# VHH binders against q0v8j4r314to507: the designs that were tried, part 31

Target 1, 194 residues: q0v8j4r314to507
Amino acid sequence: ASSLSFVLDTTGSMGEEINAAKIQARHIVEQRRGTPMEPTQYVLVPFHDPGFGPVFTTSDPDSFWQQLNEMHALGGGDEPEMCLSALELALLHTPPLSDIFVFTDASPKDAFLTNRVESLTQERRCRVTFLVTEDPSRAQGRARREVLSPLRFEPYEAVALASGGEVIFTEDQYIQDVAAIVGDSIADLVTLPL
Short names: E, the ipSAE of ESMFold2; O, the ipSAE of OpenDDE; V2, 0.75 times the mean of E and O plus 0.25 times the DockQ between their complexes.

## First folded at step 23 (VHH; framework vhh_7xy4_2)

Design z3 (at its last read DockQ between E and O 0.39; V2 from the best seeds 0.49)
Fold by ESMFold2, last read:
Structure z3 (fold): chain B 194 residues (1-194), chain A 120 residues (1-120)
Amino acid sequence: as target 1 above (194 residues)
Amino acid sequence: QLQLVESGGGLVQPGGSLRLSCAASGFTFSKYGMAWVRQPHGKGLEYIAMIRYSGSRTYYDDSVKGRFTISRDNAKNTLYLQMNSLKPEDTAMYYCATPRYTGNIWEDYKGQGTQVTVSS
C-alpha cells in the first residue's frame, strides 16, 4: 500500500537529480520486493520556475520508468523555485505512511507555504526527505550580484523535521551515491566537496 | 521571547584574534541553523558564516575562509565565531542570526550585535 513518491527539480542544468531519482527508485524497489513495504503506487511531481506539476501517478513501474526517462532540464538554474507547491501536490496524491523524496538544487520561492505543507505531512503521515545539491559557483561567490542567505534552505529543514525526515546536502557529482545510501536508511548525511 | 545576545567584540590590532559568542534563548536552538552576519559602517549586511542545526555543515564567505571558524554548542545554546588573522577590512558590527517563520514570512532574526574594530 506504500507509494514511491518523487518531487523533482527540472531546472538543473545537467539533470543529475533525475538520474539520482532513477537510481534510488530501483534500489528501493529491489530492496522491498516481496515485503509489505513494496511500492504499489508511484507518484512524480516535477517543478521548475515558474511552474510545477502536473502530478503523475501510476501503479505500473514500467510507466513510471518511462516518465522518469523523459525528464530533462527545462530552464536555467535561477533560485528560488516552486518546490513546496510541488511537494503539496505530491502529498495530496501520496497514500498515508509513505516516503516522499525531493530532489532540488534551489531554495523555495514559495516558502510562505511552510506551515501548510508541515500540517499536510502530519495529516498524511508521510516522511519527507530532501536531497539538496548546492552549486558552489551559484550559491557562493563574491562575484555574485545577488547575495543569497545561507539560511535560505530552512523551510526545507522545517518541513523535513515536521514529517520525521531529513535534509541532506551534497554536490551534484555525489548525489547518485547519496541517493543510494538514503534508500537504505534515513540519516543525517553531509558530503563536503573535494 | 526569542533573544540573541552577541558578545566578545572589541578593539584588536591587525593579525590579532577574537572569539565571538551568541547566547540564544526563547526557542529550541538545536532545531535551527545559525549564521554570523556583519555590517561594515555605512555598508550593507554581509553573511560571513553559517552552521546547520546539528553542526554537520558550514558555509563561509570567501573573505573569511581559512581565518574564521563557526561552531555551536547545542547543550549551552551558544553560537561561536573564532576570528583569526584579523584585517582592517573585518571591522564591522557582527550579528548572529537564526531563521524565524511568522505571519507566513521567513526572515533572518538578528541580535543587537557586537562591534569588532581592527586598527593599529
Scores: ipSAE 0.563, ipTM 0.841, lowest interface PAE 1.5, mean pLDDT 80
Fold by OpenDDE, last read:
Structure z3 (fold): chain B 194 residues (1-194), chain A 120 residues (1-120)
Amino acid sequence: as target 1 above (194 residues)
Amino acid sequence: QLQLVESGGGLVQPGGSLRLSCAASGFTFSKYGMAWVRQPHGKGLEYIAMIRYSGSRTYYDDSVKGRFTISRDNAKNTLYLQMNSLKPEDTAMYYCATPRYTGNIWEDYKGQGTQVTVSS
């Protein structure tokens, strides 16, 4: 992969996920450093509710790590969040044949961008993997006033499908393990479809 | 226009089997996860099975686990629910569901439903 991109939900609920992303990013960077698989570019895009961005791009893994390390779960709002907008930014600044990882626990507010983002993934030939720390199979545990669809993450499924990636649902307590597995798999299977 | 049309319900004896179908149209079926939900008379809506867009992963409520199988044929835009070892407790209106964003919240769009009655 020519680049490594992270799209991170930085809302207050995302503490574990952000940590997992940091750990995984560091691992990937370290693994790929000095190898033919070393990214030539790193992209980082945070998003909140309702804001997203800015995009951070660097060719320096140390700068990437520094920027990523400064990210923390702060603030908060109820889902949905501007995930696809952030992803779009990432895609626009990510070279072709790259991996993009999205970390979030929220459905997309900007679902109207789904087709555009799908097209962009195909245009850029980027594989998008979503790590979502909401389990739709679990009973609506959080006393939310409004009944949310357990299938509210389907726009991510559509985007992932278009990109050849996937949506992985897990719990915050397992996100580190899941991220590690995903990271390892990508490190081993960097056959981006031509 | 988004449409879901459930079929295959009916009256069966305990221990019997039914296969429900849901014909989907008006959206790219293959890109969306799908769910079966049921509503017993006088009770709330219960999500009993979900399947990812690719069919690679399925989820089941404990009440139907081991007895029901959700599947899909993306080429036919059809969702299925194979129900085996039916029990009286399975009596309900069964709906196929797909998510939609209303501009405010994510909610499920459901079809008209198909009645399943399990009785001796």
Scores: ipSAE 0.482, ipTM 0.782, lowest interface PAE 0.8, mean pLDDT 90
ESMFold2, look of step 23: ipSAE 0.540; ipTM 0.832
ESMFold2 (binder alone), look of step 23: mean pLDDT 81; pTM 0.829
OpenDDE, look of step 23: ipSAE 0.450; ipTM 0.771
ESMFold2, fold request of step 24: ipSAE 0.425, 0.512, 0.452; ipTM 0.777, 0.817, 0.788
ESMFold2 (binder alone), fold request of step 24: mean pLDDT 81, 82, 83; pTM 0.831, 0.832, 0.844
OpenDDE, fold request of step 24: ipSAE 0.463, 0.424, 0.385; ipTM 0.778, 0.758, 0.732
ESMFold2, last read: ipSAE 0.384, 0.495; ipTM 0.754, 0.803
ESMFold2 (binder alone), last read: mean pLDDT 82, 82, 81; pTM 0.838, 0.830, 0.830
OpenDDE, last read: ipSAE 0.390, 0.393; ipTM 0.738, 0.740

Design z4 (at its last fold request DockQ between E and O 0.40; V2 from the best seeds 0.00; counts 0 for: pae E 2.1 > 2)
Fold by OpenDDE, look of step 23:
Structure z4 (fold): chain B 194 residues (1-194), chain A 120 residues (1-120)
Amino acid sequence: as target 1 above (194 residues)
Amino acid sequence: QLQLVESGGGLVQPGGSLRLSCAASGFTFSKYGMAWVRQPHGKGLEYIAMIRYSGSRTYYSDSVQGRFTISRDNAKNTLYLQMNSLKPEDTAMYYCATPRYTGNTWEDYKGQGTQVTVSS
């Protein structure tokens, strides 16, 4: 029995991403309920700038859905955001050998936590997958007034790699399709090389 | 002090090849992603290639995909750009770059650059 954890950016730009997470959560609950693949625990951690948390934990999929369904993209703010802090919090409250999914369109403000979070993923043997609705490979990204480094997502790459997960870059218009990976995820034992 | 020193640029004919190097110092090179950025005369900066700190993943712009290869030797603190099938439109000042968070925003530190000129 595995746990399912979501770390969600809840800033104003995250409307499509939050909806994608909701859709996937619903599918997971519906598909896995009463099966051996049903999660034993659900974890939800929101974040923005400067706030993150609180942690919501439940064994009841209906409660999880209800809590997630109440989340909306609210508030303004430019990147970066407190993603790694929220992820750390999720890792601390997620059972070992679980999958954690992070939804964001922003770089981390708390990049100094990268090593700590990497270590924690390994300790907890949790696989972290980032769904990032910004594509650093596209030089001409969104006409943002401020030129940001396309390498600003390296902390996520490091954490994902350490955990055996991945960073998936996409656009907001494709996030629904990309987020299907959540529904297909099976909590597997993360074999960390000793 | 953080330092990036680009080399390997020069004059080359269309269809030719060049290999650029970037010597890094003043920071733990192996812990940071790196990029190559170019700036044609009178034009803006273009990010053309990026590589993860471990070298496990690379990214390329459409303009150089299939022709350029970014790589790194962490033991030598060196970043490379192999440029094949060069075109006149590849003429630019080329910079290596490393990301830095300034406390407010993410920016890239760049070296002094090396000039690449592709001409008949």
Scores: ipSAE 0.356, ipTM 0.735, lowest interface PAE 1.1, mean pLDDT 90
Fold by ESMFold2, look of step 23:
Structure z4 (fold): chain B 194 residues (1-194), chain A 120 residues (1-120)
Amino acid sequence: as target 1 above (194 residues)
Amino acid sequence: QLQLVESGGGLVQPGGSLRLSCAASGFTFSKYGMAWVRQPHGKGLEYIAMIRYSGSRTYYSDSVQGRFTISRDNAKNTLYLQMNSLKPEDTAMYYCATPRYTGNTWEDYKGQGTQVTVSS
């Protein structure tokens, strides 16, 4: 019994990125609806700074789509975000042998959770794929002297590697193509633009 | 113990080339992404290049794009930076960096650095 699980960055001022994530999520749900590959459970966990959750679960694909469509930006911080906390919650509610897709444009504020989340992906036998609408080489933070490390996304790489998934960096305009390719057996052949 | 040892710095004329090396030990080098960071004397840090653990993707700052090439040899646990068309503004201490988990945080770990000086 597999699940389709989404972990979505819902920070404020990210309406366009959130809409891109909704479009990708709808594509995946519609692609699998009514097929032998249709998941038996759907999980959705939003995150932002300082919060994450609540978790939403359903066995009804139409309820899942409705919940995704009603997602809205929450107030909160900017980079970094509470991504790993939300992913941990999703893992606890996702059946084994499932795919989890994480949509964010930010590095994790909660990187101290990395080893715990790695272990949990292996215990749950879930594959975690991060779709990150950001360029790792962007070095300027919001503060005048803040310098963003291109290694700031390495916690996602560690979790993805432990789970058998991948971290994909792309732009909002390509995120639908990326999600479709990752859900198809040809994902390994794509060089993604940034 | 995690160690990163940079080498290959020196004095070079403008327009010249230089190749930096970073010898890594005390961790599984092929599991982690690596970066080059530079700091001109009395100025802030600038991340100039990054390479994924497998070498499959590289990223560069605008200041070095097209002139510098990051690469890695996972069999030798070594990171490289090929610097071409060097300019006086490239004068800086150059560090390699990798993420390090310290039990309470993830942070970039960098070595002691190697000095690059570009002058007539």
Scores: ipSAE 0.549, ipTM 0.838, lowest interface PAE 1.8, mean pLDDT 81
ESMFold2 (binder alone), look of step 23: mean pLDDT 82; pTM 0.833
ESMFold2, fold request of step 24: ipSAE 0.506, 0.486, 0.475; ipTM 0.816, 0.809, 0.801
ESMFold2 (binder alone), fold request of step 24: mean pLDDT 83, 83, 84; pTM 0.837, 0.849, 0.857
OpenDDE, fold request of step 24: ipSAE 0.221, 0.304, 0.188; ipTM 0.639, 0.702, 0.613

Design z5 (at its last look DockQ between E and O 0.28; V2 from the best seeds 0.00; counts 0 for: pae O 3.4 > 2)
Fold by ESMFold2, look of step 23:
Structure z5 (fold): chain B 194 residues (1-194), chain A 120 residues (1-120)
Amino acid sequence: as target 1 above (194 residues)
Amino acid sequence: QLQLVESGGGLVQPGGSLRLSCAASGFTFSKYGMAWVRQPHGKGLEYIAMIRYSGSRTYYADSVKGRFTISRDNAKNTLYLQMNSLKPEDTAMYYCVTPRYEGNIWEDYKGQGTQVTVSS
């Protein structure tokens, strides 16, 4: 009746993102076990520049864990990344009334898809929550000299709000704690000292 | 229809303070993050502060941390910048910025600006 759906940025080291997704999956499975909301499907869509996908769908949680364990970081990519394309693919493979969790440290290269993805979240009745391990105030690109707007994550905010979800900005060392608390209705996440 | 109108600029001595305001109209102000950007004469733009849609989180460039404070009042559709301990290098045109998504293009939309001049 529901899916546990992840959209994962595969640029750089993704060890913390993988662990956060595993922790979140365990919490959701534990909370929903034996209820009508127990996940019957697992969806994973990786993305990076220049690509995204393929989509991985399974009904077997062990196959899902194996796929997460076999994920490997690609070399550092440029910001932005193909996040909204991957999210669109995840939405097309996620049952209605499901939660989709997006893990990224980059703004979207494909922000032109914002209205399309917003509409799709509403048509599929899926809630999208973004966990972003980047400081919006960082003004310099990792591999480029261009100045980055602190508003570059607004496409994620638009999609999250349209879907009834949130964008949570946190530091890399806190992402596992944040993922464990997913499901709280928080306008903003309180940043932990360590 | 989207409009951003900055005010509160002026001439101030080093060490002084100013409070900038930005009146927003033509969009749902409370749904969008807002920023302040400045441009010294003949130089490029520098993003100096950003505030999330709810006002609960703020972000600053290193050049202004501890001296400037961004805030917003969603009931009044107004963005603010409190500038303290002003220095001559803060002299610039200051713009209020909002994201605009139109024709499948996101852009940082700037107002007309308000001049801040810090000098003896």
Scores: ipSAE 0.602, ipTM 0.851, lowest interface PAE 1.4, mean pLDDT 81
Fold by OpenDDE, look of step 23:
Structure z5 (fold): chain B 194 residues (1-194), chain A 120 residues (1-120)
Amino acid sequence: as target 1 above (194 residues)
Amino acid sequence: QLQLVESGGGLVQPGGSLRLSCAASGFTFSKYGMAWVRQPHGKGLEYIAMIRYSGSRTYYADSVKGRFTISRDNAKNTLYLQMNSLKPEDTAMYYCVTPRYEGNIWEDYKGQGTQVTVSS
């Protein structure tokens, strides 16, 4: 793989997910170092509401790990969040034919960017995989016990599909296991329809 | 103004079939995913079927899987629900739904609904 990119929701509810990302990052660095599968570049983009970024880019896996290790879940917790904006930044700073992994438990506030981000994934030929968790605590804390549509995540589905990636829905308690797909990722030529 | 108008409900015997329609207006129908939800009397809302904006992907609740089919005609701005092998437990008000982001939260917009009653 030419590059490995992480887009991380850093809101207060994302503690387990961030830890999962850290564990996988460490695993990747340890396993791929000195091999043909070693990434030449690492990209990290955090997001919150309303903030997203900055972009962190490095060719040094130790620097990547250090930066990631300093990330923590802080504040916020209400969806939606600026996921697609962060993803756009990641795409702009990620070399073509790379894998991008997004961790979030929230729908996108910036859903209007869906088409743009889809196009960008195709242009860059980057595969985007979303790991989406549902926080049961959010359901309890919602002042408005309104049933939210699962379709609110459709922008992620669209982007993933356009990129040849996928959206994986899981519970918070299983995120560690599901996140293992990051470590198993192989640099593949993404064939995108014209 | 966004509008969803459900139709096709009625009284049917167990084992029977119904086809629900939802006429959409006031938004670009082809760009939004759609869903059917139902609410039995005295119970909460249940999502039973969902379809992507392009129609390329569908999702079903276990309770209706294999019996119900969601589809859409984007040229006609219409959502459909084919319901086969209907059971008494399918009796409910059925709503066409589209997600909307309003204010700072996601909400479901639904029509007035159409009543489906399955009874011998």
Scores: ipSAE 0.045, ipTM 0.409, lowest interface PAE 3.4, mean pLDDT 87
ESMFold2 (binder alone), look of step 23: mean pLDDT 82; pTM 0.833

Design z6 (at its last look DockQ between E and O 0.34; V2 from the best seeds 0.39)
Fold by ESMFold2, look of step 23:
Structure z6 (fold): chain B 194 residues (1-194), chain A 120 residues (1-120)
Amino acid sequence: as target 1 above (194 residues)
Amino acid sequence: QLQLVESGGGLVQPGGSLRLSCAASGFTFSKYGMAWVRQPHGKGLEYIAMIRYSGSRTYYADSVKGRFTISRDNAKNTLYLQMNSLKPEDTAMYYCATPRYEGNVWEDYKGQGTQVTVSS
């Protein structure tokens, strides 16, 4: 890949996911430094309710690490979140043949963007992998009376599939281990517990 | 055009077993996750099982874990639910569901259902 791009949900519940992104970035940078696989550009797009962005880009892995290190979870509330809007912005700033990693605990508020984002991943030839810290089988929404469909993450599955990536569901306590493994190899994650 | 047809319901004794089938058509079955949802008479919907598009992962509601098994055959466009150790509280109309993305709107599409009744 010629770029490493992160799309990060920065709501108050996402502290572990932000740490996982930092761990993954360090593994990727250290493994690829000085090799043909070293990314030439780094992209970061945060999102939260109700906004997303701005885009941060750099060609310097140390500047990228510093930007991630200074990022903190923000307050926010609603599930769903503006994940696909942030991903679209990342795709517009990510060079072709790049890996994009999305960290979130919520289904998308902006699922109407699914076809547009699918097309963009294919035009840009970017692989999109979602790390989702949620159990699809959770039936109770934030309001206890809300019935939550296990199919609510299918927009992410559609985007990942179109791009040649994956959607990985895990719990908060596992996300850092999963992020490290995804930075090295994604095939080993098929059997991890939620 | 999208069609989901459930079958295999019926009357069964407590402790018994049933196997439900869902025949799917009108969409690329192997691209989408599938779920089973049930509705006891006069009550709300309960999603009880889900399977990813490839079949690589399955998810279950606590009420059915260890007793029900969801599976799919992407070559035959068919979803299955094996129900073992059935209890009277499993009595419900059972629907299969798939996401439908039409007119830039995602929604769960359900078939007409098949009735499962567990009683002596």
Scores: ipSAE 0.588, ipTM 0.852, lowest interface PAE 1.5, mean pLDDT 82
Fold by OpenDDE, look of step 23:
Structure z6 (fold): chain B 194 residues (1-194), chain A 120 residues (1-120)
Amino acid sequence: as target 1 above (194 residues)
Amino acid sequence: QLQLVESGGGLVQPGGSLRLSCAASGFTFSKYGMAWVRQPHGKGLEYIAMIRYSGSRTYYADSVKGRFTISRDNAKNTLYLQMNSLKPEDTAMYYCATPRYEGNVWEDYKGQGTQVTVSS
């Protein structure tokens, strides 16, 4: 049995993503309870700007669900956000060889932590998957007043690569479908590149 | 000081090919994603190709997909853009770009650019 960790952006724009995470969490709890695939530990770490944390850890899936269910998208809206700081906390409190899922629509404000977080993923042998609800390939169509670099998500790519995970880019409308990958996660050994 | 120097532009006939190069200095090239951006005269900037720091992933705009290839040589601190099957609509100033976090915003630093003109 593996541990399940969620790192969640809780800014005002993250309503659909948070709901997607809730749906998947509930599904996992319902499907895996009493089975060999039941997680032994659950970890939740929210982040915003400038705040991140606290870490919530439990072995009780009902407690996990309750805590997650109370999470809502509130305030904020401007990227970047403290994603890597939250991820670092998650890594420190997640058992080795676990899956960590990050939900965000924003680039990292704390990109200076990239190398540290990469190293920590390797040390802990945790696989990190980012679900990002902004596609850098579509940067041209954004009605945003400020032109943001489509390359601003490279820190996530680096961390994911180091961990044997991936960055999945999607749109808000498809996040529910994409988030199904959380439910399909299997406890396995992370193969680290030499 | 961070520098990006584009080269390889010029005049080419429709259907022709060009290879652009971008020489990078003043930062650890191998740790940053790179992009090619173009700006036609009188028009806005268009991101046409992006590549990860490791080169493991690339992205293309629909306008150039299948015709252009972005690549990099981290040992040489150089970014490339192979442009095949060029069209008049590809006429633009082409810039090499790298991301920078300034203040509270991620922006791209661009070089001086190299002019590409496709004309019969």
Scores: ipSAE 0.221, ipTM 0.640, lowest interface PAE 1.4, mean pLDDT 89
ESMFold2 (binder alone), look of step 23: mean pLDDT 81; pTM 0.820

